# VHH binders against Glucokinase (glk), part 20

Target 1, 317 residues: Glucokinase (glk), of Thermotoga maritima (q9x1i0)
Amino acid sequence: MPKLKLIGVDLGGTTFSVGLVSEDGKILKKVTRDTLVENGKEDVIRRIAETILEVSDGEEAPYVGIGSPGSIDRENGIVRFSPNFPDWHNVPLTDELAKRTGKKVFLENDANAFVLGEKWFGAGRGHDHIVALTLGTGIGGGVVTHGYLLTGRDGIGAELGHVVVEPNGPMCNCGTRGCLEAVASATAIRRFLREGYKKYHSSLVYKLAGSPEKADAKHLFDAARQGDRFALMIRDRVVDALARAVAGYIHIFNPEIVIIGGGISRAGEILFGPLREKVVDYIMPSFVGTYEVVASPLVEDAGILGAASIIKERIGG
Key: E = the ipSAE of ESMFold2; O = the ipSAE of OpenDDE; V2 = 0.75 times the mean of E and O plus 0.25 times the DockQ between their complexes.

## First folded at step 8 (VHH)

Design k20 (framework vhh_ozoralizumab_d1; at its last look DockQ between E and O 0.13; V2 from the best seeds 0.00; counts 0 for: pae O 9.1 > 2, placed apart)
Fold by ESMFold2, look of step 8:
Structure k20 (fold): chain B 317 residues (1-317), chain A 120 residues (1-120)
Amino acid sequence: as target 1 above (317 residues)
Amino acid sequence: EVQLVESGGGLVQPGGSLRLSCAASGFTFSEYAMYWVRQAPGKGLEWVSRISGSGGDTKYPDSVKGRFTISRDNAKNTLYLQMNSLRPEDTAVYYCAREPSWDEWGYDVRGQGTLVTVSS
């Protein structure tokens, strides 16, 4: 059999990356570019196509998988809209890229691509029931149930970051209040740190950051590891929000594994230890011992591997 | 636009030494932790060193500890990798990369890298 390679495109608002991926999930070549959304959609599409051709030159790689932020029509390869791309309205992304590259292109939402990457290459391998979260600027989610991606009636299901965990909590950018994203995202953490400066200005968080406006999740978790009381208070709020949400997912989906990735997951056991303990407080006894909660093993490779896994899902399924 | 330009690769004998450089521009270099990552033929990207923005904290995987030393000169916007006791398995294209932000994924690899070949 010919040695086919996969092409994964991780499309983001700030940067995009294109990777050439082996069938077993090794990134053999990777190129990152600034997305430059302000230059317009034609420029973005052209530069993605050029980069696809660059990484696949001399390789047998007839398929491309693209993970994109926003609402997508996966059957027709259309990006309906995305907050990251304000000028994008019903963009026929897969057709445009196929025209420029001569390749068959598949599209999926970036959070759904993440759970597919875990299914095919990560901690979800060998599991038919997977819940995955990405903890970054926002909180994305994806679900595999009965071995297949859960998409819902209109293809917009599994918005796991928008379950309400604090009914009277912070406003969420989605227009509601108390979403998991509004409490546990990198954006939410930055807001809590800015708001807390007046009362907690002595916290190690601000010493590590150099100022309240530079304080972020890295500084929070670094301070928490050193026992900083304010950092631990914020960490506990984030953990409680995640535990409430994860308990809900456990009850609804009965997963074998809950996988948490994205930038916040770099926190490691200062986050995951308390999270695993707190989840038990919120689940029915019949679910104890039925699941695992783990950090994504894909880490820095997750975006490209997720995108590449779209190919395996569409061709192999 | 962010640029990272690697140099200093070449052919060396096993047991030899080599020093790589990375010229950075288009961003505030001192605010970012930096990595060296490598890609051997037919293998995936492998992290081989990390240095904090100030230069005060360094980390290495077990495969290179004691042989590789990362450093930086924030006044010159330059990252370095001193590689000693080189082995054939160190043969790879070496890239410098910015640390991924906590709201994004992936090593930020921008340049073409610099080839290091270790052979007798």
Scores: ipSAE 0.013, ipTM 0.553, lowest interface PAE 7.7, mean pLDDT 90
Fold by OpenDDE, look of step 8:
Structure k20 (fold): chain B 317 residues (1-317), chain A 120 residues (1-120)
Amino acid sequence: as target 1 above (317 residues)
Amino acid sequence: EVQLVESGGGLVQPGGSLRLSCAASGFTFSEYAMYWVRQAPGKGLEWVSRISGSGGDTKYPDSVKGRFTISRDNAKNTLYLQMNSLRPEDTAVYYCAREPSWDEWGYDVRGQGTLVTVSS
């Protein structure tokens, strides 16, 4: 008898990916398609379902995990709202997909899916106390404590991107100033680079980018690696913000491991080196040596594996 | 030009050991976390080890934990993978891979690989 396979759906506003995953976390098949949110939720859901069936054709894969952006009702499988899906309001995504595919479908927020992916397939393996951050357009997070996903009373806990790290800092989309997301996200970095052009137009960042409008985190960190002063300044601000947040999470959750993923994490040691050093400055001495800060090893697979990991989490592994 | 050149692969019996090496050039080696990834026949790429730029941070999946050890010599721009207690399921092409940059999610920077065959 073939071994049970898992289906992971990484749902994004631009594209969605569906993967067939082995029990041990190997992606056997992967299909990525344009989400085409403009076609309406019904069309999107239909296409997701069709893709699920396509990927799982001929396979024993009775379960689907789906990681979705936005506010998720994980218990009822409802996407309450998502900025990337303007017409999605209280969409019973799991029920709709289940009806179409005949499979059992589980839904999590994409940040929660991420931490679960790390727990089951990534750097979090073997750990029961995990803090995970995704640094992309925004900042999301997930927390596992004592082997359990922290969801909070209403299932909306672990908004790790919305802790204030810079009082009177930049305005966050949530309406608060100084959130981690407003300082350390890809969006924030782009903003810093646009704003900084007036004073630092000669920076290597802009040479690499070609224009201030095209300047992004890649250019920032590439320039920083080459010793560009402006780039290093921005890097240091980002690192400081992250370090403060991570220190807070260490104090609160006492994790074994802090895993950072997303695009920003791909900066490598130019980010993580100073981050690890700076975190020590902000934590109590009793926490020194109790944690590890690492980049997510899942890389491009984080989405699908995160989604697939939802299944393991829900059915007991 | 960024180059990664893997070596050390070969045929080994179950329970045997191999040590892989990867020579890196064309970039500041110590500023990048490095991976060993492998691809078995008919399967996708899977990471088997990660090491931070400084070498102070190492991670392994459960599949190889306790058997594989990643290390690096930044002075020599070389990455290593000590593989012990090898199993048939470890048979794969092993690649040295640099951690992707900001705009890349895959293991885009990797060598040609070295074949490891575990068979009795």
Scores: ipSAE 0.017, ipTM 0.247, lowest interface PAE 9.1, mean pLDDT 91
ESMFold2 (binder alone), look of step 8: mean pLDDT 85; pTM 0.856

Design l01 (from k18 with E31S E99H D104S E108K; framework vhh_ozoralizumab_d1; at its last look DockQ between E and O 0.02; V2 from the best seeds 0.00; counts 0 for: pae E 18.0 > 2, placed apart)
Fold by OpenDDE, look of step 8:
Structure l01 (fold): chain B 317 residues (1-317), chain A 122 residues (1-122)
Amino acid sequence: as target 1 above (317 residues)
Amino acid sequence: EVQLVESGGGLVQPGGSLRLSCAASGFTFSSYAMYWVRQAPGKGLEWVSYISGSGGDTKYPDSVKGRFTISRDNAKNTLYLQMNSLRPEDTAVYYCARHPSWGSYGSKYDVRGQGTLVTVSS
């Protein structure tokens, strides 16, 4: 008998990906398509459903997990609101997809999906206490404690990107100054680089990027690796912010492992080395040695595997 | 070629001490966090020490905390593990392991040495 396969949907504003995943976390098939939000929610949902059916054709895959950005009602499978989907208000995504595909569909926020992906397929395997951060355009997080996903009263908990790490820091999109997202996200880094051009136009960052407008986190960390002073300065600010946040999470959640993913995490030890060192400065001595800070091993597969992991979480593994 | 070569293992009595060394080559040693890991017979791989690239951060599990000390000499591309107050349960093959720059391999470690056997027995 063919082994049960999982379907993961990584839903984004620009593209969505649908993957067929083995029970042990191997991506067997993957299809990525433009989301085309401008075509309306009905069209998007239709195309997602069609893609699900496409990747699962001829396969025993009765379950779909979908990770979505925005405010998610995970219990009812509703996307309440998502900034990248302006016409999505209280969209019963799971029901709509179920109707179209005949499959059971589960919905999670993409950050929660991320931590679940780590729990089931990534660095969190074997751990019951996990903090996970995704560092991309924004910063999302998820928390597993005692093997349970932390969702909060209203299912919107674990907004780890919106802890204040710089009280008088930059304005975050959430309306608060100094959020982790406002300092340590890819967006924040781009902003810092744009702002810094006036003073540091000779920096290797801009040489690598070709222009200040094109300068991004990749260029930053590449320059930092080469010892560029400006790049290192920005890196240090980012690291300090992350370290403060991570230290807070350590104090609050007492995790076995802090997993950091997303585009920023690809910077490697130029980021993680200093981060690990700096975290120690901000934690109580009793927490020293109780945790690990690691990069997500799932890399580009984090979205699909995270989404697929929702299934494992919901049906008991 | 990336290589890690462990040495210093041997037979020691309970309560004794050993110092393990790991010679690294083929990569920028100081750019990588390193682990000592061990595998006892019939058991899985477990980490026993962590050290950051610069050496500024070290971590230990409770099982070895206070007894083991990890250190590194980046100028010599060498990792060390001082093991004191050794116990029979510390008997294992010990490996130095490189922490990947990022989780590209889906593993906590991307490179390990051949290992060195530590036997704690009366």
Scores: ipSAE 0.000, ipTM 0.250, lowest interface PAE 12.7, mean pLDDT 91
Fold by ESMFold2, look of step 8:
Structure l01 (fold): chain B 317 residues (1-317), chain A 122 residues (1-122)
Amino acid sequence: as target 1 above (317 residues)
Amino acid sequence: EVQLVESGGGLVQPGGSLRLSCAASGFTFSSYAMYWVRQAPGKGLEWVSYISGSGGDTKYPDSVKGRFTISRDNAKNTLYLQMNSLRPEDTAVYYCARHPSWGSYGSKYDVRGQGTLVTVSS
């Protein structure tokens, strides 16, 4: 009755984490290390491989899944480029790790890994039509349709954070204006709070944070729960942006479930209640009752579980 | 078995006011944008107000803007139309209706009840 264990690698620019994961999604062991990109790609790959072997010592775990930021060639296991790793170009990551570990290694983009983690271990279980968003520093997204990950012609589809929700709105780091990411990300909220201090300095947000420089989404939602008018104004802007985007995804993908993760999703009903109501204002009537909008259950575990789920997707469940 | 039941119509003099109600049942009321529409004798249906599912967005044609106010109480499944400064040309049967589904029109998805008659005359 030896259930195979899965290895998930959550690769980031500052740290990477490797987890040993049971087939039902329990993290049995986790090791986090500094990525140390400055030491060069060979050093990074070596330390990932060492950590994989450390985590899986004494275990039957022949497969590794890796979620990586940036552009990837998933069929060949190549990282084409990543802004987190500026000297990485066309790195044959899965081959290099396979040689060092003796394991079969699979690669996926980190946002796509997130929706796979929801499909296999999260709120997407039992659903063939899933939309997922992560609301963090940026906004990542992924889509499962007919039970399969939507990748697009060049493998770069489902950039859900870059739909325009506020024409002529804030500049997005992607180079356009009014993207969902520019309004509803943690970065966007911090910017609104920093910019609002001159006019709204008596807001509870700043008392909770101790300074405008420290004000973030947690302080925003804590203040909004207490009725702070400035906090509610920003919350309403974020909710409206999310509702417009989600309505678009509902129209395009006809999903059974829309899953929202990342740190902002921990806000709970101060965010999700108004969001569910506002989405109805933006959808065609034929879509009413066809979907759910829920918070991701995988918050802290999403990176490792998403990476591990790549294995289940590629070899079957 | 979607039901919409209009009430509150009657005879009023020009310049008067009426408040119409629409009792909704058989569906999740808060999930639907709603309309008031009217039909004057011998004429087609005319849209006279719109309200979003949450109640946060309202719209009116120029013919009634500033005189009519649509509202809803989602806890009571009720839609309202406050009509002020009524004119003889407002005489019509008034219906409440759900926002129609794309690709389907009329009674499959958009129910307009039986209506309530408003007559504005001296």
Scores: ipSAE 0.000, ipTM 0.132, lowest interface PAE 18.0, mean pLDDT 88
ESMFold2 (binder alone), look of step 8: mean pLDDT 82; pTM 0.820

Design l02 (from k18 with A33R E99G E108T; framework vhh_ozoralizumab_d1; at its last look DockQ between E and O 0.01; V2 from the best seeds 0.00; counts 0 for: pae E 21.6 > 2, placed apart)
Fold by ESMFold2, look of step 8:
Structure l02 (fold): chain B 317 residues (1-317), chain A 122 residues (1-122)
Amino acid sequence: as target 1 above (317 residues)
Amino acid sequence: EVQLVESGGGLVQPGGSLRLSCAASGFTFSEYRMYWVRQAPGKGLEWVSYISGSGGDTKYPDSVKGRFTISRDNAKNTLYLQMNSLRPEDTAVYYCARGPSWGDYGSTYDVRGQGTLVTVSS
């Protein structure tokens, strides 16, 4: 049987990326486009299809995996809805892309695609029990248990970013307070930094950023590495929220590995060191030493690799 | 086998202070969350303090918050309770307890010693 290339589509609200991927997870070609959601769903779908054909021109690549934000019906290839795509209601994405490309298309939620990418190409290789989080604008999660993606009864399980970690905490866009996403996301960090300016305007965070409007997670962690008191205060809040959530996942799923990706994971040990220590404070003693907490090794390519891994999962790989 | 031996109790006047100790053996002390609990005459057990395995997280009910301080020395396998501003209602037998391996945070503890009596009386 000829060696086939995989096509992974990482669909985001701001940009989408299409990658041609070898069976062992090497990105052979990648094209990134602005999503331009304001132009309407037909334009987005057309541009994705054109980009798929561009990256696969002249290649043996009959399959496409696509990771999409929002609620999906994976059996029928439908995006039910997504806040990132306001006019997308029950969009038959896989059928529309298959018509335009002549390829067989598989759909998965982007956070579930992330844990599959880790299972097939990343830190999850060789593990049957994986918990993964992506820490970006929001917080997505995915779980592999007994070697299989956990999807729940209706295919919407593993919303790990919406566990409550601060009962009286910030409002979450999901409609409740204190979700992990509302405390530990990039969006949450930017909000804390903007809100903190009046009291902490002398913090190194604002000197590095140039203004409170430009302050983000990179400035936070750079300042924290230099001992800035305000930066450490916010870092500690983020760490505590993550530790509470991760301890819950450890108790529920008994994972071999907890993998944390997304832009915030680039912080490195200023985040992960304290996180590993704090998790121990929240778990039952019998779980000590049963898991690892690691940064995703897939970095910028996690979305494409996750999407490509959908193919391996669906066709047995 | 797991052993917990409490000491440091005694008779004290209202407003006074005592420091309780708990010597632990038979398990890896630093891996376990630890509690102080008490039993007043004719009453059931009341939780009065909790400390994480690392010592980084402590909890107290409102009845003792600000007056009692739990601590641990993992190198000596010893748990402590510093009790200040003692009141007659603090009169009780005080026990240290280990969180069980399979319990949830703060919900289950394993009392093994005979306790140490604290009497607060004028």
Scores: ipSAE 0.000, ipTM 0.097, lowest interface PAE 21.6, mean pLDDT 88
Fold by OpenDDE, look of step 8:
Structure l02 (fold): chain B 317 residues (1-317), chain A 122 residues (1-122)
Amino acid sequence: as target 1 above (317 residues)
Amino acid sequence: EVQLVESGGGLVQPGGSLRLSCAASGFTFSEYRMYWVRQAPGKGLEWVSYISGSGGDTKYPDSVKGRFTISRDNAKNTLYLQMNSLRPEDTAVYYCARGPSWGDYGSTYDVRGQGTLVTVSS
C-alpha cells in the first residue's frame, strides 16, 4: 500500500502553492496559482480547496498543513489578521478548507511553518533546539526548544524580526525603530540602496541593477562579491544587525542550530561568512562552539515543506 | 534497510560499569534523535537516555541520571551508553531506538535493535 502523503499549502498574498509531499519530504506534485486576494476570501479559499483536491487526486493524503502570513490562531485554525489579505478578519481557514476537501487541516504562521520545515525536512533534522529566520520582504522567525515549537501565551511568539538591533535606527512597519526587519530585510536593503544612490551613484550595485529603483539585495550581494565598497558597507550593516539578533537568540534559546532562509539567504557565503564571524563578537564565551549558523537547504521548497511539516508536528510530533 | 545493532551487554556486579554500543545503518544517523530504552523482566519499556541528532542535547530520567551517559559518534554511525554504578534494578534488555518519525503516531520510537542483555547481580 502506498505510504501516506502530506499536503502542504504555502499561502502568500501574491501566489499560493499546494504540494503533495512524501513522508520523507519529497515534493511529488506542486501547483502554484495567483492568490487573487481582490476576488475576496471566499473565492481564494475555494481555489485553495480545489487545488488541494487537484494535487491529491488519487492519492492517500488525508491531512493538509497550511502556512499563512499574519496573525494566526493555530489552535482554532483561524487567520486573525494578515496585511496581505485585507478582507481576512478572523477567517476560520481550517474549517472552511476541511468542509470543502474532507481533509483534516492544520494552520500555522508561515515563520513557524518554516522552522517546522527545517525541523522535519531541513537543516534542523535531528535537533531539538532550533532557531530559524526567514529573510525576505520581512523577517520572520521560529523557535523549537526541547522539540517543542515555541508559540507563547497567545500563539504569537517568536517574532524574531522585531527585536531592536539598532537603537534609533530605521522605522519598522511595526512602529518601532531599529528592528531587525528594518535593517536586514529585502525591503530594508532596497531602501538603503535607494537612499545611497545620492552619494554612491557610481557603485556597481546600480550598474548591475540598471537603476536605483531596481536595485535590490541580489544586486547588492553580487556587487559585494566583486568588492564594491558601497555594497560591502551595506552588507556589513546587514550582517552586523543579523549578528546582534542571532547572538541574542543564542543567549535566550541556547540553540544547537540557527537556520536562515528566505531570499536574502541566497547570498551565500558573502553573507554567512561574515555573519558567523561577527556573531562570536556578540556572544558570551560560554556559548562559543555550542551552535551552528547555516543556510536553509530547503530553498524554494521551504514553503511547501514547511506547510507539510505542520502535519508531522501536529500528528506525529 | 534500517538497522540498529546493540552490543556490550553482559553480567556485571553491583557498582560495576558497562558500555553499550549501537551500530546504525540504512539511514542518515546524524539526522535522528536516538534513545536507549530498556525492558526489565515483567516490566514495560522505559527510556533511559536521549540524545539529539547533533549530540548537543541529552536527557536522562531520574532513575539513571548521574550514572548513565549517552553519546554518539555520527562519523561512525554509532550510539553509546556508558553505564556506571550499576544496580540490580538496572537489569534489563537494553535497546537502541531511533526517535519518532511521522507515520507511527502511537510510538515514541520507530526503529529498535534486537537488544543486548545487561544483568547486574552479585
Scores: ipSAE 0.006, ipTM 0.243, lowest interface PAE 10.8, mean pLDDT 92
ESMFold2 (binder alone), look of step 8: mean pLDDT 82; pTM 0.826

Design m22 (from m03 with P110F; framework vhh_ozoralizumab_d1; at its last look DockQ between E and O 0.04; V2 from the best seeds 0.00; counts 0 for: pae E 4.8 > 2, placed apart)
Fold by ESMFold2, look of step 8:
Parts: sequence; structure tokens; C-alpha cells
Structure m22 (fold): chain B 317 residues (1-317), chain A 123 residues (1-123)
Amino acid sequence: as target 1 above (317 residues)
Amino acid sequence: EVQLVESGGGLVQPGGSLRLSCAASGFTFSSYDMYWVRQAPGKGLEWVSEISTDSGYTKYPDSVKGRFTISRDNAKNTLYLQMNSLRPEDTAVYYCARESYDWESGEYTFDYRGQGTLVTVSS
């Protein structure tokens, strides 16, 4: 029987989740709480620590991995700043949690934790060269090269969602124009649907949603599967943006596998079929047949599994 | 609904000046680079000026450079074109525009949808 358990903390701006995870990546226990950022950082840290202790009660689980949004100092366990936590400035998160739990705590950026989760528990197993994207409200990404996480000089590398795919494209929340995130995120899709309503109000997407304000990626892909022309136009723009970005990653990193997770990846083949096809249009011929593009198998548990995988990465395989 | 309403055109003698305005509504004006374009009688559309969202960058073709000045007031959702040293060849209907993605073609085009404002430069 497995003796040592892993604790993964998926820290978000709205909720956080703590999971007890077996060595092979099975969630044994999970507790989700509201983050309540408005209560202040001390309250958030206290409630995370309490939840860690609750989940690990009666278990041999001396290590905690935590994935956090924002800029982090992974060596010292510090959250430098995060848009999700406006009053957090150089918060010594791992030390504070270690003090309250008696456990060794490791910190990683949430997008990097995602690629680690794929490396250790997901479609990245057995691969030394992995690119991963998570397509949600924003677009996060991570890269494993030669078996190790790519972090860059200052630990902030692999911001894959911010490559420019449409030079004259939409404004991105990062302050630039035409980023992948600005075209292919759930937020981007909602914006296209709201902006398109005047001209395309007869689209099935709006009937499925009940109003242009409620129209989102789920309604888009449901309508696209039924042949709705406007839904297909938006799908095609999203696919083209993803294909341009993925082609760039293929050229730069020469990956064995490109893994796409997050809510939009649940679209399935209505997204992935055209994407695989379109990527070929943007790559040099020498790269044809060198990579695979797949949906993440981790789905709802990706955050906890990513966080737990930090432990495996830091303690060694 | 996106609306762009041009005003300030009229008849002006060569060498004169004129200031055009464009009232914008129905979109987040401050998030778009804005343009002036013109259409002379019997001619196609010609780009006349561009201004970035924060007014930090402006661009003009040689035909108007040094004579025309584009500006914007993001608080008032208004675009302006100051036209000095006007010439007969500046005679045209002037439109303000934003850049817009055209779903049918899959390309960015100028989105001009007002009636424009006629500028006539003649003795």
C-alpha cells in the first residue's frame, strides 16, 4: 500500500482547493473553500493551513505543493505579487504555511504547475520535451525541456499566452495587442459573441445562451457542432490563433507533445481536429510528424494534481 | 450599436483651415486606434491619419504630413482632425474609422459607418 501521500494546494482568487494525492496521482480527499481575498492575506493563509491539516489528518503527508497565480520566487517560497491578490507583496507563503502546518512547503506558479502535473500524472508522462497550455479565463502555459521545467533567468519565462498572433488584434489585459489570450481565451470568446450580436443575432449560439450577455464558449462549441455559421467563424479564428502560437512553440522548443487543458479544451474534436490540421500550415516541413497535439486528460483535477506534482519535481523522481 | 458621427466640414478657400470632429459611441473608444479616411469625388478610399489609443503615436501619408493633425479626447469619446493649408486636392468626404475584424473575410478592415463630412476646397 502507498505510505507517503502528497498534498496539493490549488490557490485561486475566488476559491482554493486542497487535495490529498496518492503517489500515482489519484485524489483521495479534496476540500474546496472560498479564498475570501477581501479578508486579508493573514486570513487566507490561516484558512489554507487549516484546510491542509484537515485533509492530511491521520496521514503520512509531510510535503505540500502549492500552485499560485502571479509572480513567484520559487526558491524562497515568496509570492511577489498577483493581480488576484492586490495586497500581496512579497508574501513568504511557504514559510507561513510551514510554520502553521509543520510541513515542508513548495511553491510554483500555477501555469508551471500545470505542465508539471502533465509531466508526472498526465499526457506528458514519458516525455522530456513538453509544451502545455491551459485555456480558461486567461491562457497560461508552461514548458518542460530536457525533462526540466523552463523558468528563465528571473523565473518568469514561458508566458505562452502572450505571444502575439494577431498584430492588429484585440487589446489584451496585459496591456498589449493581439496576444493569444486576447483571441483564444474564454474571455475573448465572450467578447466576440457580445460584439457580434448586432450583425449575427440569428446565430444558434444566442438561442442556446438565452441572451448575448450569457453567451460563452460552451454555447459557441455546441452551436458549431450543429453547423452554425457564426459559431464556426469564431471557432476558425480561435483555431487560427492557437495554430500560429503552437507553431511558434514547436519551432522554438521542438516538443514531443503539446498538451492543451482548461475549460475550452473540453470542446473536443470540433476544436482539436481543425487545430491539428491548421498547425501544419504554420510549421517548417522538418517539423511535420515530430509532435503530437492532445487534450489534457486531467480535467477538473489538474490544479490539485499540478500542485502535488511540485513535490515530485522538487524531491526528485 | 457602434456609431461614428462626423462633423465640421464645409467650403473653404485654398490655404484655409478646418477642424473636423467625430463623436463615437457604442464601444470602448479608448481601446481603439482611430483613423481618418477620405473619399474624393469619383475616387476610392484613402487613408489620411492614424492615432494610437493614448495619442503617443500618430501617422500621416506624405500628401497631408505637416498640414493635418489628428487628436483625440478619450474622456469625451471624440476624435479630431485639424486641417491647415488646405488644397483643392483635399476635397473629399471625410470619415472617422476604427479598425475592425471582418468575420466574412477573416481580415481587419477600416470600420467607417457614419455619413462622413464633406470638405470642399475651392476658390
Scores: ipSAE 0.162, ipTM 0.618, lowest interface PAE 4.8, mean pLDDT 91
Fold by OpenDDE, look of step 8:
Structure m22 (fold): chain B 317 residues (1-317), chain A 123 residues (1-123)
Amino acid sequence: as target 1 above (317 residues)
Amino acid sequence: EVQLVESGGGLVQPGGSLRLSCAASGFTFSSYDMYWVRQAPGKGLEWVSEISTDSGYTKYPDSVKGRFTISRDNAKNTLYLQMNSLRPEDTAVYYCARESYDWESGEYTFDYRGQGTLVTVSS
């Protein structure tokens, strides 16, 4: 008899991915498709369901975990609101998928899914106190304390990207100035690079990118590694913002480990080296040595494994 | 609230010197390029000095180049303008300004500016 497999769905506004995952966290099959939000929620849900059935064909996989952006009712399996899904209002996603697939479906916010992925399959394994950040288009976060996922009163807690790290700084999409997301996300970095072109057009960042419109975090960190002054300046701003936020999280949650994932985390030590050093400047002495700051080892698999980890969390591993 | 408070202005004779200061608060000073701008009576706003976040770059228009020196102390959240060899045409209200980028026009602008300090150069 085949061993139980897990199904993880990483739902995004542009694409969604469905994976078949072993109990120990190996991705056995993965399918990525365009979300095509413009086709309407019914079509999207139908295609997700079809993909679930496709990846699980011939397998014992009775459970589905789905990580979704937006405000999620994790108990009832409802997507309340998601900016990238404008026609999704109080969509009973788990029920709809269950009807179509015959499987039991669990729903979490994608940031919560991320921290759960780390807890069960990533750097958070063996830890009960975890802070996790995903640095991508935006910044999401999740917190595990005493082995419990922090959700807050209404299930919308742990918005770690929306703490103010630069008062009266850049405008964030949430309407507040100076949020971590507005300073340290991939979007923020692109913005800084576009803004900086007129003044710093000779920077290696733009030579690597070919144009200011194409300049992104990868080019930034590549240039920074080579000692480009402009790139290092932006890197330092990003690191300072992250350090302040992480220091705050350390003070609040007293984590064993702070895990940072997402595209920006791939920068490696050019980011993490200075970050680890800078965090010490912002924490109380009593917290020194009580935590680790590490990159997520899940990298591109974080979405699927995070989603699959929802199952582990809900049914007890 | 963002605050920029200029000081150090006054009356000086031609050929004299002044040092202006700008105390910044309410934002991460070290994250922003800073400017000195001035407005003479009956004239528009004129850029007179620029300094990068790390002080690695400074720029001046020809009108003040060699005479004015911009500097900053990020630890003190303070911007400075050393003005030497002052001329009557330097008479103006001098403002400390924070740089901003206007996405609509694609131009650099200033989103915050102080109340200014008056510099009068007269014999």
Scores: ipSAE 0.457, ipTM 0.783, lowest interface PAE 1.1, mean pLDDT 94
ESMFold2 (binder alone), look of step 8: mean pLDDT 81; pTM 0.793

